# Designs tried in a protein design chat: VHH binders against Uncharacterized protein YDL144C. Part 14

Target 1, 356 residues: Uncharacterized protein YDL144C, of Saccharomyces cerevisiae (q07589)
Amino acid sequence: MSRILVIGAGGVGVITALSLWLKKESDVSLVVRSDYDRVLKHGYTIESCDYGRLEGWRPHHIYSSVEDAASAADNQGYNYIVVTTKNIIDGPVNSRVSNIIRPVLEKNKELHGPQLTTHILLVQNGIDIEKEIWAEFPREQYRYTVLSGIQLIGSTKIGSGHISQVGQDHLSCGAFDPQDAAAIQAANDFVRMYSNEGQNFVEFDPRVRYSRWKKLLYNAAINTSTALVGLDVPRCLEFGVNKKSTEIEVFHPAMREIIAIAASEGIIIEEEFITMFTEITRKKVFKPSMCVDCEKGQLMELEVILGNPIRIAKRNGVATPTLSILYNLLVLVQAKLKERKGLLKFDEKTATLVDE

## First folded at step 22 (VHH; from y4 with W105F)

Design z4
Fold by OpenDDE, fold request of step 23:
Structure z4 (fold): chain B 356 residues (1-356), chain A 121 residues (1-121)
Amino acid sequence: as target 1 above (356 residues)
Amino acid sequence: EVQLVESGGGLVKPGGSLRLSCAASGFTFSDYVAAWFRQAPGKEREFVSAISSGGRTVYVDSVKGRFTISRDNAKNSLYLQMNSLRAEDTAVYYCAAKNPKTYRFHAWDYWGQGTLVTVSS
C-alpha cells in the first residue's frame, strides 16, 4: 500500500487527504500545523458537496510538522508527497517547496537509498514551479519524480478543524517531464488512488505544461486583476468604462500576452479559451483565490503566476505591457502585505527599506 | 542531418512585401511546432509568430494584421508572408522547430541560420 503524505491542511489539503482516505488504497498522512491540537482531539468537521457531512474525521496519521512526519517512529518512508500549500517564492524561506519537502526526501533517502523513488505531487498554481525541486535535489543523489496537480475545487477552511467544500473536486495529474516514464506511471497510479467514482473527478494529464499555461490565462489576467482592485469578477466587468473596458483593455490583453509567451516556447494555446474564461465567470459573483488571499492579509502566489511568465517573456523577446503593469503593482501590494506581517520594515525617517 | 534553411530575405521599401521560406530536412517536420524569430541590429532576439502542427497560429501584436505564418507539411516548409513592411521590421529572421512531445524547457529543438530582411527607403 502506498504511503502518502499531504502537506497543507487548508480546504484543498484536507479534501485531498479525505479523497485518498475514502478510496482506501493508500495510507494517508496529513501535516496539520495551526489546528493540530484541535484536530488531534476532535478531528475534522467537513461539509462536502462530494462526500457529505463528516464529523470527527481524521486521516490515518496526523502530524504537527513535516519534520515530525519524517521522523515518526513508525515511519517507513513515503511513496508520495502531496504539496497543497501555496507556492510563494518571495515569502518566508520555509515556505519554499524545496524546503517543505526536504525533511521527507532526506529521510526516504536515509531509509531506502536508491530503492525508493519519492513522487512529489505539486498541487499548486503557476508555471516553472518544478524547476526549484530539480535545482535543489540533484538526480544523482536523490530518487524522485515531480508530478503536476491542477485542481479546481471550492473548498475553504471556515474554522479550526472545520472545512466547507461547495465546489466539486476536479484534479488533473501528470508528469512535469513528459519523457519520464516513472513519473507518468506514478501520476496514473495517483489518479487511481484518488478517484472516488461519482464523487470527485480526477484524470491523467498528458500535457502538463500546456495545462499550466492554459490555466494562467485565468490566473494571470482575472485572478491578478481582481486581487489588485478587491472586486469580484462580475463587478470588475460591469464597473468598467461602458461595461467593456475591463474585458477589452485588461483581461483579454493579459490573456493574449500569456498566449504569446506560451507560443514563444512552442506551446500553442487556443484563443477560444480567452472567451471561455471570461464568460464562465461573467455572472458568477465570487472573488478569485488571490483576491481572497489579499483581503485576508495573506501573501499571494504572485511570482509563480506573473513573475515567472514575465521572465520567460523577457528571455524570448515577448512584449507584455499589460502583465508587466499588473505584476509591478501587485509587487507593491505584496510588499504592503509583507510589511503588515512584519516581513518587511520600512524606515519612514530615511524613507528606505531596512536591510536585514 | 537535421537542417532548417531560411530564404527569401532581401531589401524592400517601406510598405512593401516579402515572403520568407524555411525548408526543413532530416526530421519529421509535420509533427513539430514551428516558429519565426527575428533579431534586429543591436537588439535581442524576439518571438514573431508560431504555428502548430495542426495549423493554429499565434502572432505578437507588432505584426498582427501584417504577417501571416503558414506551413506546407508535404513540402516540409514554413512560410512567413510579410506585408506592409516597416523600417522596424528590419532584422535577421530565423525559423525554429520544436517537438511538442519532448520536455526541453524553453529551448527549441532546431534553428535555421537566418535570412536578412532590410526595410529601407
Scores: ipSAE 0.920, ipTM 0.977, lowest interface PAE 0.4, mean pLDDT 95
Fold by ESMFold2, last read:
Structure z4 (fold): chain B 356 residues (1-356), chain A 121 residues (1-121)
Amino acid sequence: as target 1 above (356 residues)
Amino acid sequence: EVQLVESGGGLVKPGGSLRLSCAASGFTFSDYVAAWFRQAPGKEREFVSAISSGGRTVYVDSVKGRFTISRDNAKNSLYLQMNSLRAEDTAVYYCAAKNPKTYRFHAWDYWGQGTLVTVSS
């Protein structure tokens, strides 16, 4: 039976653990952190459009830290590490994905050497999110695969130990390396272990890099713009000059720049998706995730959504006037958020950052 | 032995036209995404246009409406029709190919040696 460690106990992570647990084909562990004591004593209360109401629910194991989960893995280790945290590569060092997963990879290596392959599933936004994993864990020293999860679920932690899922659990899972047979098998196995007949939608994604670049049209153009101005999508569209300037002068140009960057990397995205992503959000009066994070004072996934594509554009000589302005203004918003959280200090006497 | 060989460069006046060709050999060209890049003297190489194996095209804004990328898979060839040429189009033009099934960070698999296009009065 596969041993699966889910890292991150927000709305996505808890439902991920629940779906795996319900299928009864895996041994499910969850890292809970701040809610650990509450969940240990009372379990989760879950209201799910897919899975119904659950009270007092726990996966097979819960832990307060990844280190504790690794040390408790007995002599078997973990087959899968499922990362559902936000990927904020410009954030605190201890929140970097490589540092989060390292205790488990080290434990698996100590217990089994090359006999246990660790399958790392990144359920996170953005592009090049797997690059840190390859860089930090050389393949001659570690046995692992890297998998991609695109989750479209609408699930929120509404209180300590309380999850509300309003949008269907919809997971697309595939291998970042489409020629890695072990990764492809692991992704298909995960789809099987996650699938709950008639309750969720789970599919294998044969073209992970295309899927992530396509989703970036929305994330790099709309998610970022709404975060910058603190407005929902319909307000951004209606408040524009002649009710058109936002889509014509901001959204569409940003999306065209993403299409050009992807093409400079050999990934061809159809321009019809520009209209598709603009129209499906036109009448939805809600703030996208980055806008919500910003208004809650939380750090944004800025680098994986906008910084990484801009760095690729610079390398390949692709002009990004729209994306670059958005990025540079959002860098200031991110710095403001970091200062409020105590992660940056500005010395007002000298008018300079404190370098620490 | 994989080769991409560009041809068709030359001197042309502003407003003129030029057609570049790129002959591919040593690999199954029809399976690859193909592209044109260019490099002006003293500047970094920059992306111009790409075409999928199925014929879908992408252009940078500065050449859209003036340049047309195309391919002939039976002849293993890539083309760039350049119209309404401007002085800023002066560069060495390179063809490139990438297997969309190959997992590599930020790299094209094959490059040509380039062909010089000079746009001047």
Scores: ipSAE 0.804, ipTM 0.942, lowest interface PAE 0.9, mean pLDDT 92
Fold by OpenDDE, fold request of step 23:
Structure z4 (fold): chain B 356 residues (1-356), chain A 121 residues (1-121)
Amino acid sequence: as target 1 above (356 residues)
Amino acid sequence: EVQLVESGGGLVKPGGSLRLSCAASGFTFSDYVAAWFRQAPGKEREFVSAISSGGRTVYVDSVKGRFTISRDNAKNSLYLQMNSLRAEDTAVYYCAAKNPKTYRFHAWDYWGQGTLVTVSS
């Protein structure tokens, strides 16, 4: 039986763990940081459109930290690490995905050496998020695969140990390297272990890079813009000059730039998706995730959504006037959030950033 | 041996037209995404256009409406029809091919040696 460690106990992480648990094909561990004591004592209350109402639910194992999960006395290693936390490259060093998973990879290596291949599933937004893992863990020393998870779900932590899921779980899982046979197999296995027929939707993704670029049409254009201005998508559209300027001057140009960047590395995204993403959100009165994060004073996934695409653009000589403005303004917004969190210190006497 | 060979470059007046060709050999070109890049004197190489194996095309804004990328898989050839040429289009033009089924950090697999296009009055 596969042992799966889920890292991130938000709405997404808990439902992910629940789905795996319900399938009964894996041993499921969940890292619960802030709510650990409550969850340990009372379990989760879950209101799920996929699975109904659950009271007092727990996965097979709960840990207060990744280190604890790795150091568990009965730990025989983990086959899968599922990361559901936000990927914030410019966040605290300890929050980087490579640092998050390191304790488990080290433990697996210690326990099994080359006999165990650890499958790392990144259920995260953005592009080039796999590169950090490959850079930090040389393949000569570590045995692992990196898998992509693209999830569409309406799930939120509404209290300590309380989860509300109002949108069906859709997960696409594939290998970042389409030629990695082990990764491909691991992705297919995960799809099987995750799939609950009639409840969630899970599929293998044979074109991970394509899928991630496609999603960036929305994230890089709409999610970023709404975060910057603090508005839902319908208001962004209606408040524009003649009710057209936001779409014509911001959303579409940004999306076209994403298409150009993707093309510059040989990924061809259909232009029809520009219209599709605009239309599907036109009448949905909600704030996108990045906007919500910003309003809550949480750091945004800025670098993986805009920073990395722009870096690729620069490397391949693609002009990105719209994305560049969005990025550079949001960098300032992100810095503001960091300052509030004490991650940046500004000396007003000298008007300079305090050196770390 | 894998080879991409560009041709069709030359001197042209502003407003003129040129058609570039790229001949592929040594691999199954029809399975690859193909693209044109260009590098102007003193500038970095820049992406111009790409075409999928199935014929879907993408252009950068600076060439939209003026350039047309096409391919003939039977002839293992890539083309770039350039109309309404401008001085700023002056560059060495490179063709490239990429296997869509490989990762390789998303680098292009093969490059041509380039053909010079000079737009001058």
Scores: ipSAE 0.937, ipTM 0.982, lowest interface PAE 0.4, mean pLDDT 95

Design z4
Fold by ESMFold2, fold request of step 23:
Structure z4 (fold): chain B 356 residues (1-356), chain A 121 residues (1-121)
Amino acid sequence: as target 1 above (356 residues)
Amino acid sequence: EVQLVESGGGLVKPGGSLRLSCAASGFTFSDYVAAWFRQAPGKEREFVSAISSGGRTVYVDSVKGRFTISRDNAKNSLYLQMNSLRAEDTAVYYCAAKNPKTYRFHAWDYWGQGTLVTVSS
């Protein structure tokens, strides 16, 4: 039976833990930070379009920190670490994925590392998100694989210990390294352990880099634009000049730039996905995740969604006029959010940023 | 040994045309994504166009409508038809190939030595 640690107790993380728990094929632990005391005492209230209403629910184990979860692993360790936190690489250093998972990897290493392979599943948006894992944990010293989880779900924490899932869970899981047989097997095993027939949809993804670049068409063009203006997609489209300018002058050009950047990396994305992502979202009156995060005063996954592709574009000489404007405006929105959270300070006497 | 060898560069007047070729050897070209990059004097190398193993194409906006990438898998060859050439197209043009099934950060597997295109008179 696989021992699985889910890190992050937002809407995605809690539904991930619930899905694994319902399948009854794994031992499910969840790291619950700010809500720990409330969840310990009362459990979760979950309103799920996939699973119905649950009251007082907990996975097999909950912990207030990753350090506590690692200590509690005894001499068995964890087979999977499932990271569902938002990847805010321009945020606090303790929110870096490598720092978040390090206590578990160090504990597994203590437990005769050559005998235990840790499968790190990144259920996070963006591209190049696995890069820091490879850099921070040399394979000579740590036994692990890195898996990709591309998730489409409408699940949100709406209060302490209270989760609302209004969009069906679709998860694609695969290995970042398609030549790593252990990673491929681990991804297929996770698909089996996560799949609840008739309730969610989960599949193995044989081409995770392609899939992540494809999803970036939506995230880099539409998700970002809605976050900038605070509007759902139908409003962005209907409020445009002649009801067309947002689509023609913002969404489609941004998506074409992503396609060019992906191609400069050897990944060919079909141009028909440009219209597909626009049409699928045209009539859906809901705010995408980045827009919601901004409205909640939370930092955005700006660097993994826009910053990283733009850095790749600069490296490969791909022009990104539309993405660059979106990025630079959203950098200001992110700075405003950081200032309100006390992560950034402006000295009004000198009209300059105060260095950390 | 794997080789990519470009040819077809030269001097051409603005508004003219050139056809670049890239001959591939030492690997199964038909399994690879192929691309053209270029490097203008004093500038960094930049992406121009790519073509999948199945023939789907992508172009940067600055060349779309003027350049056509193509491949002939039977001849292990990649082509770039360049029409309506402008002074800013002056560059050394490089052929590149990448196995779409391998996992390498920000790297193409094979590069050619380049062929110079000059658009000036």
Scores: ipSAE 0.791, ipTM 0.937, lowest interface PAE 1.0, mean pLDDT 92
Fold by OpenDDE, last read:
Structure z4 (fold): chain B 356 residues (1-356), chain A 121 residues (1-121)
Amino acid sequence: as target 1 above (356 residues)
Amino acid sequence: EVQLVESGGGLVKPGGSLRLSCAASGFTFSDYVAAWFRQAPGKEREFVSAISSGGRTVYVDSVKGRFTISRDNAKNSLYLQMNSLRAEDTAVYYCAAKNPKTYRFHAWDYWGQGTLVTVSS
């Protein structure tokens, strides 16, 4: 039986753990930070459109930290690490995905050396998120694969130990490297272990890079814009000049730039998705995730959603006037959030950033 | 031996037209995504257009409506029809090919040597 460690106990992480647990093909561990004591004592209350209402639910194991989970890995170690936390490259150093998974990779290495391949599933937004892992963990020293998880789900933590899922779980899972046979197999195995027929939707993704660029049409254009202005998507559209300027001057140009960047590396995204992403959100009164994060005073996934695409654009000589403005303004918003959280200090006497 | 060879470059007046060709050999061209890049004097190389194996196309905004990328898989050839040429289109044009089934850090697999296009009155 595969041992799976889920890191991140938000709406996505808890439902992920639940799905695996319900399938009964995995030993499921969940890292729970802030709600650990409550969850340990009372379990989760889950209201799920996929699985109904659950009271007092717990996975097979819960841990207060990744380090604790690693120490408890037993002789078998962990086969999968599922990362559901936000990927914030410019955030605290401990929030980097490489640092998050390091304790478990080290433990697995200690226990089994080259005999155990750890499969790292990144259920995260953005592009080029796999590169950090490959850079930090040389293959000569570590045995692992990196898998992509793209999840569409309506799930949120609504209280301590309380999860509400109002949108069906759709997960696409594949290998970042399409030639990595071990990764491909691991992704297929995960799909099997995750699939609950009639409840969730999960499929193997043979085109991970394509899928991530496609999703960035929405994230890089709509998610970022709404975060900047603090509005839901319908208001963004309706409040525009003649009810058209937001779509014509912001959303579509941004999406076209994403398509150009993807094309510059040989990924061809259909232009029809521009209209599709606009239309599916036109009448849905909701604030996208990045907007919600900003309003809650939480750091945004800015670098993986917008920064990395722009870096690729620069490397390949693709003009990104719309994305660049969005990025540079949101960098300031992100800095404001950091300052409020004490992660950045500005000296008003000298009008300079304090170097730590 | 894998090879991409560009041709069709030359001197043209503003508003004129030119058709570039790229001949591929040594690999299964029909399975690859193909693209055109260009590099102006003193500037960095920039992406211009790409075409999938199935014929789907993408253009940067600066060439939309003026340039057309196409391919003939039977002839292992890539083309770029350039209309309404401008001075700013002056550059060495490169063809490239990429295997969509490989990672390779998203680099293009093969490059041509380039063909010079000069737009001048």
Scores: ipSAE 0.938, ipTM 0.982, lowest interface PAE 0.4, mean pLDDT 96
Fold by ESMFold2, last read:
Structure z4 (fold): chain B 356 residues (1-356), chain A 121 residues (1-121)
Amino acid sequence: as target 1 above (356 residues)
Amino acid sequence: EVQLVESGGGLVKPGGSLRLSCAASGFTFSDYVAAWFRQAPGKEREFVSAISSGGRTVYVDSVKGRFTISRDNAKNSLYLQMNSLRAEDTAVYYCAAKNPKTYRFHAWDYWGQGTLVTVSS
């Protein structure tokens, strides 16, 4: 039975753990941080469009930290590490994915050396998110694969230990390296362990990099724009000059820039997706995830959604006037959020940023 | 040996046209995404246009409507028809190919040595 550690207990992570638990084909552990004591004592209350209402629910195991989860693995380690946290590479160092997963990889290495391959599934937005993993964990020293999870779900933590899922779960899971047979098998196995027939939608993704660049059309153009202005997509579209300027002067140009960047990397995305992504939320009055994160005072996945593609564009000589304006304004929004959280300090007497 | 060999560069007056060719050998060209990059003296190499194995195309905004990328898989050749040329199009143009089925971090598999295009009066 596969031993699966889910890291991140927000709306996505809890539903991920629930989906795996309901299938009864895996041993499911969840890392719960601030809600640990409440969930230990009372379990989760879950209202799910996919699974109905549950009260007092827990996965097989819960832990207050990844370190605790690693030490409690009964000397067997974990077959899968499923990362559902936001990927905020410009955030605190302990929030970096490599630092989050390190205790498990080090424990697996201590116990098994080359005998246990750990499958790291990144259920996170963005491009180049696997690069940190390859750089930080040389494959000469660690046995692992890196898998991609692209999840479309409307799930939110609405209180301590209380999850509301109003959007049906669709997970697309595949290997970042399409020639890594072990990763491909692990992705297919995860699809099987996550699939609850008639309740969620899960599929294997044979073209992970194409899929991530394609989703980036939406994330780099729309998710970012709504976060900058604090509006849902329909309002952004209707409030534009002549009800057209937002899509013609912001969304579409940003998406064309992403298509050009992807092409400069050898990934051809069809231009018809520009219209498709503009239309899928035109009539859906809700705020995209980055807008919601900003509204809640939480740091945004800014670098993996905008920073990384812009860096690729600079390397390949692709102009990004629209993406660059969005990025630089959102860097200021991110700094404002960091200041409110005590991660940046500004000295008003000198009008300068305080070191450390 | 894998080769990409560009040809068709030269001197053209503003508003003129040139057709660049890239002959591929030593690999199954029809399986590859192909692209043109260019590099002006003193500047970094920049992406111009790409075409999938099935013929779908992408262009940077600065060349849309003026340049047309095409391929002839039977001849293992890539082309760039350049119309309405401007002084800023002056550069060495490079042919590149990438196998979409392989995982290479931010790299194209094969590059040509380039052909010079000069747009000047």
Scores: ipSAE 0.794, ipTM 0.936, lowest interface PAE 1.0, mean pLDDT 92

